VHH binders against DIS3-like exonuclease 1 (DIS3L). Designs and how they scored, part 1

Scores and structures below are computed, not measured.

Target 1, 352 residues: DIS3-like exonuclease 1 (DIS3L), of Bos taurus (Bovine) (a0jn80r465to816)
Amino acid sequence: REDLRKTHLVFSIDPSGCEDVDDTLSVRALDNGNLELGVHIADVTHFVAPHSYIDIEARTRATTYYLADRRYDMLPAILSADVCSLLGGVDRYAVSVMWELDKTSYEIKKVWYGRTIIRSAYKLFYEAAQDLLDGNFSVVKDIPEFKDLDEKSRQAKLEELVWAIRKLTDIARHIRAKRDSCGALELEGVEVRIQLDEKKNIHDLIPKQPLEVHETVAECMILANHWVAKKIWESFPHQALLRRHPPPHQEFFSELRECAKAKGFFIDTRSNKALADSLDNANDPNDPIVNKLLRSMATQAMSNALYFSTGSCAEEEFHHYGLALDKYTHFTSPIRRYSDIIVHRLLMAAIS
Structure headers, positions and changes below count from the first letter of each chain, unless a header shows other numbers; Kabat numbers aren't used for antibody chains.
F, E and O stand for the ipSAE by ESMFold2-Fast, ESMFold2 and OpenDDE, each averaged over both directions (binder to target, target to binder). V2 = 0.75 x the mean of E and O + 0.25 x the DockQ between their complexes.
[cut] marks letters that were taken out.
The coordinates of atoms that the task and the answers printed are left out; those that the model quotes come from them. Centres of patches stay.

## First folded at step 2 (VHH; from e09, 21 letters changed)

Design f01
Fold by OpenDDE, look of step 4:
Structure f01 (fold): chain B 352 residues (1-352), chain A 123 residues (1-123)
Amino acid sequence: as target 1 above (352 residues)
Amino acid sequence: EVQLLESGGGEVQPGGSLRLSCAASGFTFSSYAISWYRQAPGKQREWVSTITSGGSTNYAESVKGRFTISRDNAKNTLYLQMSSLRAEDTAVYYCATYEVTIDSGEYTYFDYWGQGTLVTVKP
């Protein structure tokens, strides 16, 4: 197990109140001038042996369920909220993917997979991370990890953290741009937070406001999932658990095309790239809701992504249409998804 | 040219059984997943079942336990065995697949449908 506790600034960005921290990030400058991007995922498989009672129960539950007023955890709380969780300020076991990136182009030069020991320095929530990204440092008073530091130390640590967040964001922008060029879709899905009153009645539905930092974290996770998918497939070409997204049949785009046409836009659905580009061009400066509506309609036309074993499908079926990736899987949430546990085990076998 | 030709449709009583076939030609049948869809009068076309190239199957909740999808790659034929048929199963059933071409990292998708076969479930 590689010890990253002293060499890497590791931190997490999650929703407020999150206890089951699956994923952490790091970015650092290397001596050769390149960058190292790191995704560090909770090493659940260290604690959950195959065919153990906990494993069988987790398999049966398949995933953690979050309801408006309660949650059902895939794993016992001692694991999900403590031992496995990559909490701040404590030593934790992780499975890490780290990339060496060219200092200027961010081209991936090397990739490393392995078990690690980490100590997350910051448990940030999305809003705080975004504030830091934006240069709003008033949020520092609300970050517990800064409270016991002298002013000089606080300033130094803050600068380091802000650099990391900004660098991650810049890298994520680059990665996303590359996927976009390959046909990645930005689809509209309105996520709402349910606000309950004291009697657990629905008080309000509050639309979630996406922040750039959400995309930053998401893109890093997608990158990890993609590369892990490639790795486990290379080692187990007929036994790798991957996630595919079949393209929608053209019939299901009919409403989208007609609506777009009515508004004076042409939507090309012949490929994910064509769809993405045509949606990007379908903007009414006088009515911004039109584009959102069209994207929503495109989303409705989409098929569901599916898990599969690579031995059960031809390689032509592996593709993830929405993400514009030839191979994809789930690796980054083993605390709350059993499929990720399987993928972790495959990855460990692949690198052994 | 890719062709899909459905057959086996007809009238059947509730609780009855029917077997649909889809003859495929013009592409490498064994390399692609293939699916059944259905469209009832006045309703949108809906997914029924898919079988992958390797034989893995998936079903809509409404037909799970009653319908069985299978394929014969040697005959380039898709099948749908329907049992315990209900009135709500009345629809035109379509065979559908897609072909993917990869060029310089870009994917092009070709969508193929059959003409459909009518299944009517009524007393």
Scores: ipSAE 0.462, ipTM 0.788, lowest interface PAE 1.4, mean pLDDT 93
Fold by ESMFold2, look of step 4:
Structure f01 (fold): chain B 352 residues (1-352), chain A 123 residues (1-123)
Amino acid sequence: as target 1 above (352 residues)
Amino acid sequence: EVQLLESGGGEVQPGGSLRLSCAASGFTFSSYAISWYRQAPGKQREWVSTITSGGSTNYAESVKGRFTISRDNAKNTLYLQMSSLRAEDTAVYYCATYEVTIDSGEYTYFDYWGQGTLVTVKP
């Protein structure tokens, strides 16, 4: 295990009151001037042996989750909320992915996978992390880890944390922009979808927008899932558990195309890039809601993503349509998804 | 566990009124849009009305002016006040909500439906 406790600022960002922390993040400057980005995930497989009673129960719950496309709490509370959970201020085992990035271009130069020991320094909630990102430091009084520090220590730690959050967000913006250029889709939320089933306009229904730090965390998780997918596929080209998103059948886009045509836009649904470019260009300066409406209809047309074994189809079928990635899997949520436990076991085998 | 339970159905004469209720549990009711649907014998399920988390309402053309959707967020309860009922309104009425879970940029869409309550408008 590589010990990161004294060398890395590791922290989590989760919904307020979250006790089952799957994921933590780090970012730091390296001696050569490059950056290191780290994603550190709960090491559930350390505590859950294959074919144990707990493993069999978790597998049974994960099967129901997939059939109903519904999430259940998979593990006993002592595991999910305590010993596996990457809680602040305690030593925990993790499975880490770390990338060396060019300091300017953020090009990935090197990747490392391994088992680690971490101690999360901050258990932040999303709104607090967003306030820090925005420069609203009144939130410091709500961050327990800053309590009882003298002014010099508190200011130094605050500057360190703010730098990390801002750097992670800058990296996430870059990674997302690159996926957007390859056709990654920007989709919209549920409340708008229900209204679209009967009304084609959302003038009276404005969805709540996510905080930017939600996307910061999501982009880091997507990157980890993508690179782990590549790693386990390289080691097990016919037996890796990956996740694909096939293109929707064209008839599911008919409502989107007709609504767009009625608004004076052509939406090209022949590829994810064509769709993404068409949506990006579908702006009505007289009605700013039109773009959100069209994106919400595109969300309703999407097929579901699927788990698969890499031996079950050709590599050209591995593509994730919505994320515009050639390989994807689930790695970053092993407390709540059994498939991630399988992926962790494959990764451990691949790096041994 | 998400649960939706309809009640208040029954038999009524043409031109009559009924009030349906839908008791919700297992999710933050006040944060979700919630809808009524209906299914007449031998027909496909059709949308009736939706109320958003902010209280905005929308209705199918066939029920506008006759049906009123409302919610009581303190009681986690959705209502449908039906008046001027017609034989064509005879159906099993369902409440439904939708959830999108976003996990690492992937959307998982969940439909939640009640068991339904029968409304019969006598010929």
Scores: ipSAE 0.012, ipTM 0.331, lowest interface PAE 8.1, mean pLDDT 80

## First folded at step 13 (VHH; from u4 with T50R S98Y K101R Y108T)

Design v3
Fold by OpenDDE, look of step 15:
Structure v3 (fold): chain B 352 residues (1-352), chain A 123 residues (1-123)
Amino acid sequence: as target 1 above (352 residues)
Amino acid sequence: EVQLLESGGGEVQPGGSLRLSCAASGFTFSSYAISWYRQAPGKQREWVSRITSGGSTYYAESVKGRFTISRDNAKNTLYLQMSSLRAEDTAVYYCARYEYRYSGDEYTYFDVWGQGTLVTVKP
C-alpha cells in the first residue's frame, strides 16, 4: 500500500452533513513541471471480504437507498460512516487512480492504479469549496481544520488549498471540453431537496443549485470511472463489469424535433454530438425556457444505462452515449453501490 | 414513496381485448414519461409502449395498431388498451417510470417498476 499521507494534499468535497465519504481528490505539481491528479476512493473491499455475511447482504441490497425521511444503507454504519469513510484527519485506506498531466495541455502522460493510505486534510462541503474557488475567504472561519492554526500557517495552508481547488477546476474544464467535443450531452435534470414538515409530509421542494465545483468533482470522478473501465477491460476483456448507454431510438425524438421546429430550431438526433450541438444552438434570447424545455424533452427520449459483462456484447456496444465515452464503469462509490465493490475487486485483480 | 401498481390482467381469447391500468403514487405523475413493458415466459423483457409527459405516444412494431397507451393525470393512472390480442401477447406486463438525474459523478437513468400483471391469451 502506497503511503500518501505526507506527500499529497488529499481533501474531500461533499454535501453538508455527509458521513459516508467515498471519494477524495488531490492535485500537485511534480518536479518535472507536470501535474499529478489523484482520485482516491474508499477501500471498501479491504473490509468486506467476498462471500462474507456483510458481502452477501450488501449484494442483496445492491445499493444504499435514500428516501426523503430515511436511508437504508448497503453497508453497516460502522463501515459506511466510519471505518471505510474517508473522514478528515484520520488515516484511511483507499484505492487510488493518479494521472500525470502535461503542465500546459493537461494531456495525460501516465496513469497509476493502486492501494493507498491517505489522510484527508479537509472535509469540505460544496458551498465552501465554491467560495474558496471564487476567492471568498470569509468561509475560512467555518472550516474546522483552520481554527487552531496561527495566521501565518493558516494563510499558507489556505493558499495551498485554493491553488488545488482552482487547479482541479481548470483541469475539469479541460476534460469536460474534450468530452463535449466528442458529443457529451448536457441534459436537464433538476435535483430537488425535499423539505418535510413535522408529520413527514412534503412541505416544499427546493431545487438544488448546481455549482461549478459540482462539475469539477463530477468530471474527476467520471475520469476515474472511465480509466478504471479501460484498465479492467484490458485485463479481463470478456469478464469486466462495465456500464453502457445505448443510443436512444430515433422515434423517441419525434416530439423533440417537432417542438424545436415549431420554435424555429432544428434538432439533429443522428448522433450524440449532433444532438448536443443542435441543443446548444437552440436558444431563444427572448425565451430562455425554450432551451430548457428542449433539453428536458431530449432527456425523456433517452434509453437506460446498463451494467454488462464485456463478454456479453460487441465492443462497439460498450459506448456510453450520454457521456460520450467508449468505456465506462462505476468505481467511485463503493460505500453505497455494490457494483463499485465488484469493480474494485476486478481492478485489484488487474493490477496484481 | 414512489410506487407503480399494475392491474387489469387476466385470461382472454385470441382476438379479444383487455385494458391494463397502472396506478402511480409518490411523485408528480404528470411530469414523467411512463412506459409499458412485458415479459413472456423464457423471454427477455421487451418494451411495448411509451407516453411522454406531453402526451406523445410510441409503440413497438409488434403491437402497433392494436395497443393504445393513454394517461389520466388527474387520477395518476396509466392505461394500456389492448385489442386483437394474440397468443404471443401472453406475458407479465409492467409499467415503468424513467428519469435522468445527476448523481454527482454522472447523469444516471433512474427507473421505477411495478410488480406486473399477467395477461394470458389462449383459446
Scores: ipSAE 0.027, ipTM 0.411, lowest interface PAE 5.2, mean pLDDT 90
Fold by ESMFold2, fold request of step 27:
Structure v3 (fold): chain B 352 residues (1-352), chain A 123 residues (1-123)
Amino acid sequence: as target 1 above (352 residues)
Amino acid sequence: EVQLLESGGGEVQPGGSLRLSCAASGFTFSSYAISWYRQAPGKQREWVSRITSGGSTYYAESVKGRFTISRDNAKNTLYLQMSSLRAEDTAVYYCARYEYRYSGDEYTYFDVWGQGTLVTVKP
């Protein structure tokens, strides 16, 4: 295991009250002028042996469920909320992906995968991280890790943390912009976003409070998932567990195109970007529900993402349409998803 | 510790009024949308009302025009003013904070629930 406790500022950003911390982040400047980006994920496989009682139960449950009146954990609470969880101020085992980035272009120069030991310095909630990103330092009084420090030490640690959050965000902006130029999809507009969990009902409208730091975390996780997918595929070209999103067949868009034409709009379905641009332009000032109807029809025409074995299809079919990535998997949430545990086992085999 | 604590439940006559409160602690209350839910005996929990961080309000059809949701961000408190109460409003009422957890390409709900407060509308 590589020991990162004294050389890396590692921290998490999650909802307030989160006990099952899967993921932490780091960023630092290297002596050669480049940057190092790190994603450090709970090492669940260290505590959950294949075919153990806990493994069999986790496989049966497949994921953690959030019900209206309770939480239904995939793993026992001692694992999910304690020994696997990357809590602040304690030593934890992690599985890390670390990239060396060019200082100015953020081009990835090399990547490292391995088991590590970390000590998360901060367990931040999203609003606190966003306030620090925005330069609103009144939130410092609400960050427990800054209590009981003298003012000089607090100021030094604050400056270090703010630099890290800002640098991570700058990197995430760059990574997202590159994927956008390749047609990454955004169908839900800017005002309301709803995630459908395949195993959960959603029965109310929940307007999203947009924070940039949400995107910062998401882009780092997507990058880790992408690079782990490449690594396990290289080692196991026919037995890797990946995730793909095939493009929808054009016949599924026929009702959308016909409805739009009846309302006087042309919807171009030949690419993700053409679809998004067409939907953005399909506005009737006398009937504002037309745009919502057309977007709902477009969403219903989309295929679902799915897991697959790389031996089941040709490499050209691995593509993730929505993310505009050629290889993708799930690696970053092993406390809550059993597929991630499988991917961790594949990664450990690939690097041994 | 993140907590939601409901209060203000009790017995009331048909047509009467009650005001429920939900005290929040351990998070930045003003940044979240907060909802009320209820669960009648033998029935599934159902959504009642929601208020966004920006103050927009939403109501289930069964309570529209009778219930009013509000918030006091200075006191970290959510309110539900209930009027014209009916027997079918008898339930345990819960407040909930919703947030999307961002885990790469997927969003999931991460929610915090209170313990609930019982409202009984007499026959």
Scores: ipSAE 0.036, ipTM 0.419, lowest interface PAE 5.5, mean pLDDT 80
Fold by OpenDDE, fold request of step 27:
Structure v3 (fold): chain B 352 residues (1-352), chain A 123 residues (1-123)
Amino acid sequence: as target 1 above (352 residues)
Amino acid sequence: EVQLLESGGGEVQPGGSLRLSCAASGFTFSSYAISWYRQAPGKQREWVSRITSGGSTYYAESVKGRFTISRDNAKNTLYLQMSSLRAEDTAVYYCARYEYRYSGDEYTYFDVWGQGTLVTVKP
């Protein structure tokens, strides 16, 4: 197990109130001038042995369920909220993917997989991370990890953290751009936060506004999932657990095409790239909602992503249509998804 | 809380008809595409039919021409009219709401599922 506690600034960005921290990030400059991007995922498999009672129960539950007023954890709380969770300020076991990136082009030069020991320096909320990204440093007073520092140290740590967040964001933009060039879709959906009153009635629905930092974290996780997918497939070409997104049935796009046509736009649905490009070009300067509606319709036309064993279908079917990736899996949430536990085990076997 | 509640299931003879209902609550029903799924004993859950927020309807090949999906937005209710029922239609039928959201590491589609209603087609 590689010790990253002294060499890497590791931190997490999660929703407020999150206790089960699956994922952390790091970015650093290397001596050769390149960058190292790191995704560090909770090492659940260290604590959950195959065929153990906990494993069997987790398999049965399959996933943690988050309801408006309650949650049902896939794993016992001692694991999900404590020993597995990558909490701040404590030593934790992780499985890491780290990439060496060219300092200029961000081209991936090297990739490393392995078990690590980390100590997350910051448990950030998305909003706080975004504020730091945006240069709003008033949020620092609300970040507990800065409270015990003298002013000089606080400033130095803040600068380091802000640099990391900004660098991650820059890298993520690059990664996304690359996927976009391959046909990644930007779809529309509405996610709301539910507020309940004392009687557990819906008091209010608050739309969640996506922040750039959400995309930053997402791209890093997607990158990890993609590379892990490639790795486990290479080692186990006939028994790797991957996640595919089949192309939608063309008939599902009929409403979209018709609506677009009525608005004077042509939507090409023959491929994800064609769809993505068509949607990007379907803009009415006089009505900015049109594009959102079309994207919403496109969303409704989509098929569901699904898990599969690589031996069960042709390689041509491995593709993730929406993400525009040839191989994909779930690796980054082992505390709440059992599939990730399986993938971790496959990965560990692959790198043994 | 988002809820879907299926009803209308029961036992029917081959060639018979049933009408399933799915009562929705806790969300803006009219804004979502909703689907019917079914799961037969020992088989995987399969898609049966979908109706979009715009009212477009789609059917699995196995039920095309026999089943009709519809929705009443005023009542927040989804329907599945089943006719010419066959033994192979025996299954628990579920209604599901499609939603697009970020899951932490993927933008993906999620289904909110009801508890299901059992349809048994036998002589």
Scores: ipSAE 0.042, ipTM 0.517, lowest interface PAE 2.7, mean pLDDT 90
Fold by ESMFold2, fold request of step 27:
Parts: C-alpha cells; structure tokens; sequence
Structure v3 (fold): chain B 352 residues (1-352), chain A 123 residues (1-123)
C-alpha cells in the first residue's frame, strides 16, 4: 500500500449527515510544477472477500434490485458506515487513482492506480465547500477540524484547503468543457410539479439549482470511472465489466421534439452533440422552467445504460452516449453498488 | 423501494406464443415510459420494445409484427405478448425504466431493472 497520510491533503465532500463516505479527493503541486489530482475510494474489497457470506448477501441484494438505489441495504452497517467509510480523522484503506496534470493545460501526463492508506483531513458537506469556494469564510466556525488550532495553524490550513477546493474546481471545469465539446448531455431528473393557479403561473415551481461543488466532485468521479474503465479493459480486453449507454432510437425523442416545437424551439436529435447544443439553446427568457422541462423530457427519452462484458460486443459499442465517453464503468461507489466491487477486483488484478 | 417484477416466461415450441408481465411498484407507473429488453446467453442485452406514458409503442425490427407491448396503468403492469416465436428469441427478458438522479458520481446513471424471466424457444 502507498501511504498518503503525511504527503497528501485528502478530504471528502458529501451531503450533510452522510455516514457512508465512498470517495475522497486530493490535489497538490508537484516539484516539477505539474499538478497531481487524486481520487481515493473506499477499499471495500479488502473487507469483503469473494464468496464470503457478506459477498453473497451483497450480490443477492444488488441482483434483486439491479441498478436500484439502495445503498444503505447492500452491506452491513458496520462496514458501510464505519470500517469501509472514509471518515475524517481516522486511518482508512483506499483504492486510489492519481493523475499528473500539466500545470497550465491540465493535460494528463500519467496515471497511477493502487491501494493506499489515507487519513481524511476534512469531512465537508457540499454547502460548506461551496462557501469556501465562493470566499465566504464565515463557514469556518462550522468546520470542526478547525477547532482547537492556534490562529496561525488555522489560517495556514484554511488557505491550503481553499486552494485545493478552487484548484479541483478549475480542473473540473476544464474536464467538463472537453466532454461538452464531444456532446456530453446536461439532463434534468427533478420532476417538476406544476401547481396550476388561475393564471397558470409556474414561476414559483423552479427547483433549486445544484451547487458548483456538486459538479466539481462529479467530474472527478467521472474521470476516475473513465480511466479505471480504460485500465481494466487494457488488461482484460474481453472480460472487463464496463458500462455503456447506447444512443436512443429516434422515435424515443418524438414527444420532446413535439413539445419543443410547440414552445418555438428546434431540438436536433441526430447526435448527442446536436442534442446537447439544441438543449443549451432552448431558453425562454420569459419562462425559465421551459429548459428544465425539456431536459427532463430528454431524460425520459434516453435508452437504458447497460453493464456488459467487453468480450460481448465490438469496441465501437462501448460508448456512453450521455457522458460522451468512449469507455466508462462504475468504480467510485463500492459501498452502495455491487458492480463497483467487481470493478475494484478487476482493477486489483490488472495492477498485480 | 422502486420495483419491477417480471413473470410469464417458460419453454415454447417454435411458432408458439407467450405473454410476459411486469408488475411495477414504488413509483407513479403511469408517468413513465417502460421498456422490454432481452439478453441471450453470451450476448449483450438488447432493446425489444417501449411504451410511452401516452401509450405510443415502439419495437425493434427483429420483433416487429410478432410482439405487442401494452400497459395497464390501473394495475401498474406492463405486458409483452409474443407470437410466432423463433429460436433467436430465446433469452432472459427484462422490463426497465430509465431514471436520472444527481449524485457526486454521475448525473445520468440510474436504471431500474427487473430480475428477468427466461423464455426458451425449443430448436
């Protein structure tokens, strides 16, 4: 195992009250001036051997509720909320992906995969991380890791943490922009409930926007899933577990196109880039909910994403339509998804 | 909490018929498009049919004219009537709903699938 406890600032950003922390992040400047980005994921496979009672039970629960969101039910609470969870202030086993990035262009120069030992320095919730990103430092009083420090130490640690959050966000913006140029979709899953009034006023129904740090974390996780997919495919070109998202059949978009036309917009569904660009341009300045409704309809038009073995289809079919990635898998949530446990085992085999 | 349960699979002779059912619970069934998929041994899972919330139906070319999808929103049940079955139709059949949820991992990553029901068409 590589010991990162004294060399890396590792921290998590999760919903407030989260006890099962799958993922943590790090970023640092290297001696050559380049950056190192790190994604550090709970090492569930250390504690869950293949064919153990716990493994059989987790597989059964994941199989019975295939792709269902039941993260609290897959593993016993002692594993999910404690020994596997990347809690703050305790030493934990992790599986890490670390990239060296060019200091200016953020081009990925090399990647490292391995088992690590980490000690998460901060267990942040999204709103606190967003306040730090925005320069609102009143939140420091709500960050328990800053208590019991002298003023000099606290200021130094705060500057370090703020730098890390801002740098991660800069990197995430760059990574997302590259995927956007290839047709990555921004979709909407929140069901908008229209409360009809006498004037059919829907302005009060606009859902709250996600915070930018949600996207910061998501882009880092997507990058890790993408690179792990490439690594396990390289080692097992016919037996890797990946996740694909095939292009939807054109007739699935009929209701979206019809609704958009009624609102005066043309939605081009010929490719994921055409769809993404059309959705970005479908803005009604007098009715901001229209774009959200169109993106929600686009979600309803999507084909289902599929897990598959790489030996079962041609490489051209590996593409993830919604993310605009040529290879993808699930790696970053092994506490709540059994497929991620399989992917971790494949990764460990690939680097051994 | 969201659940899809397939039933109605079995063995059938070539040219025979079967009716598959998918019982849905834990969500507003009538508001969603629902699909049938199938996976033959050693093959990738493939799309078979879809029915929208408004009742419009769509079929893969390989099954068009032989399969009929329908829904009963009062019973939260999806159906697939299969006729003129061929050996190539042998597969585990799944019903599925696509779902989008924001999370730190992915913004379009959730599917809801049933456990599947096996259809075997004898050679």
Amino acid sequence: as target 1 above (352 residues)
Amino acid sequence: EVQLLESGGGEVQPGGSLRLSCAASGFTFSSYAISWYRQAPGKQREWVSRITSGGSTYYAESVKGRFTISRDNAKNTLYLQMSSLRAEDTAVYYCARYEYRYSGDEYTYFDVWGQGTLVTVKP
Scores: ipSAE 0.112, ipTM 0.586, lowest interface PAE 6.4, mean pLDDT 82

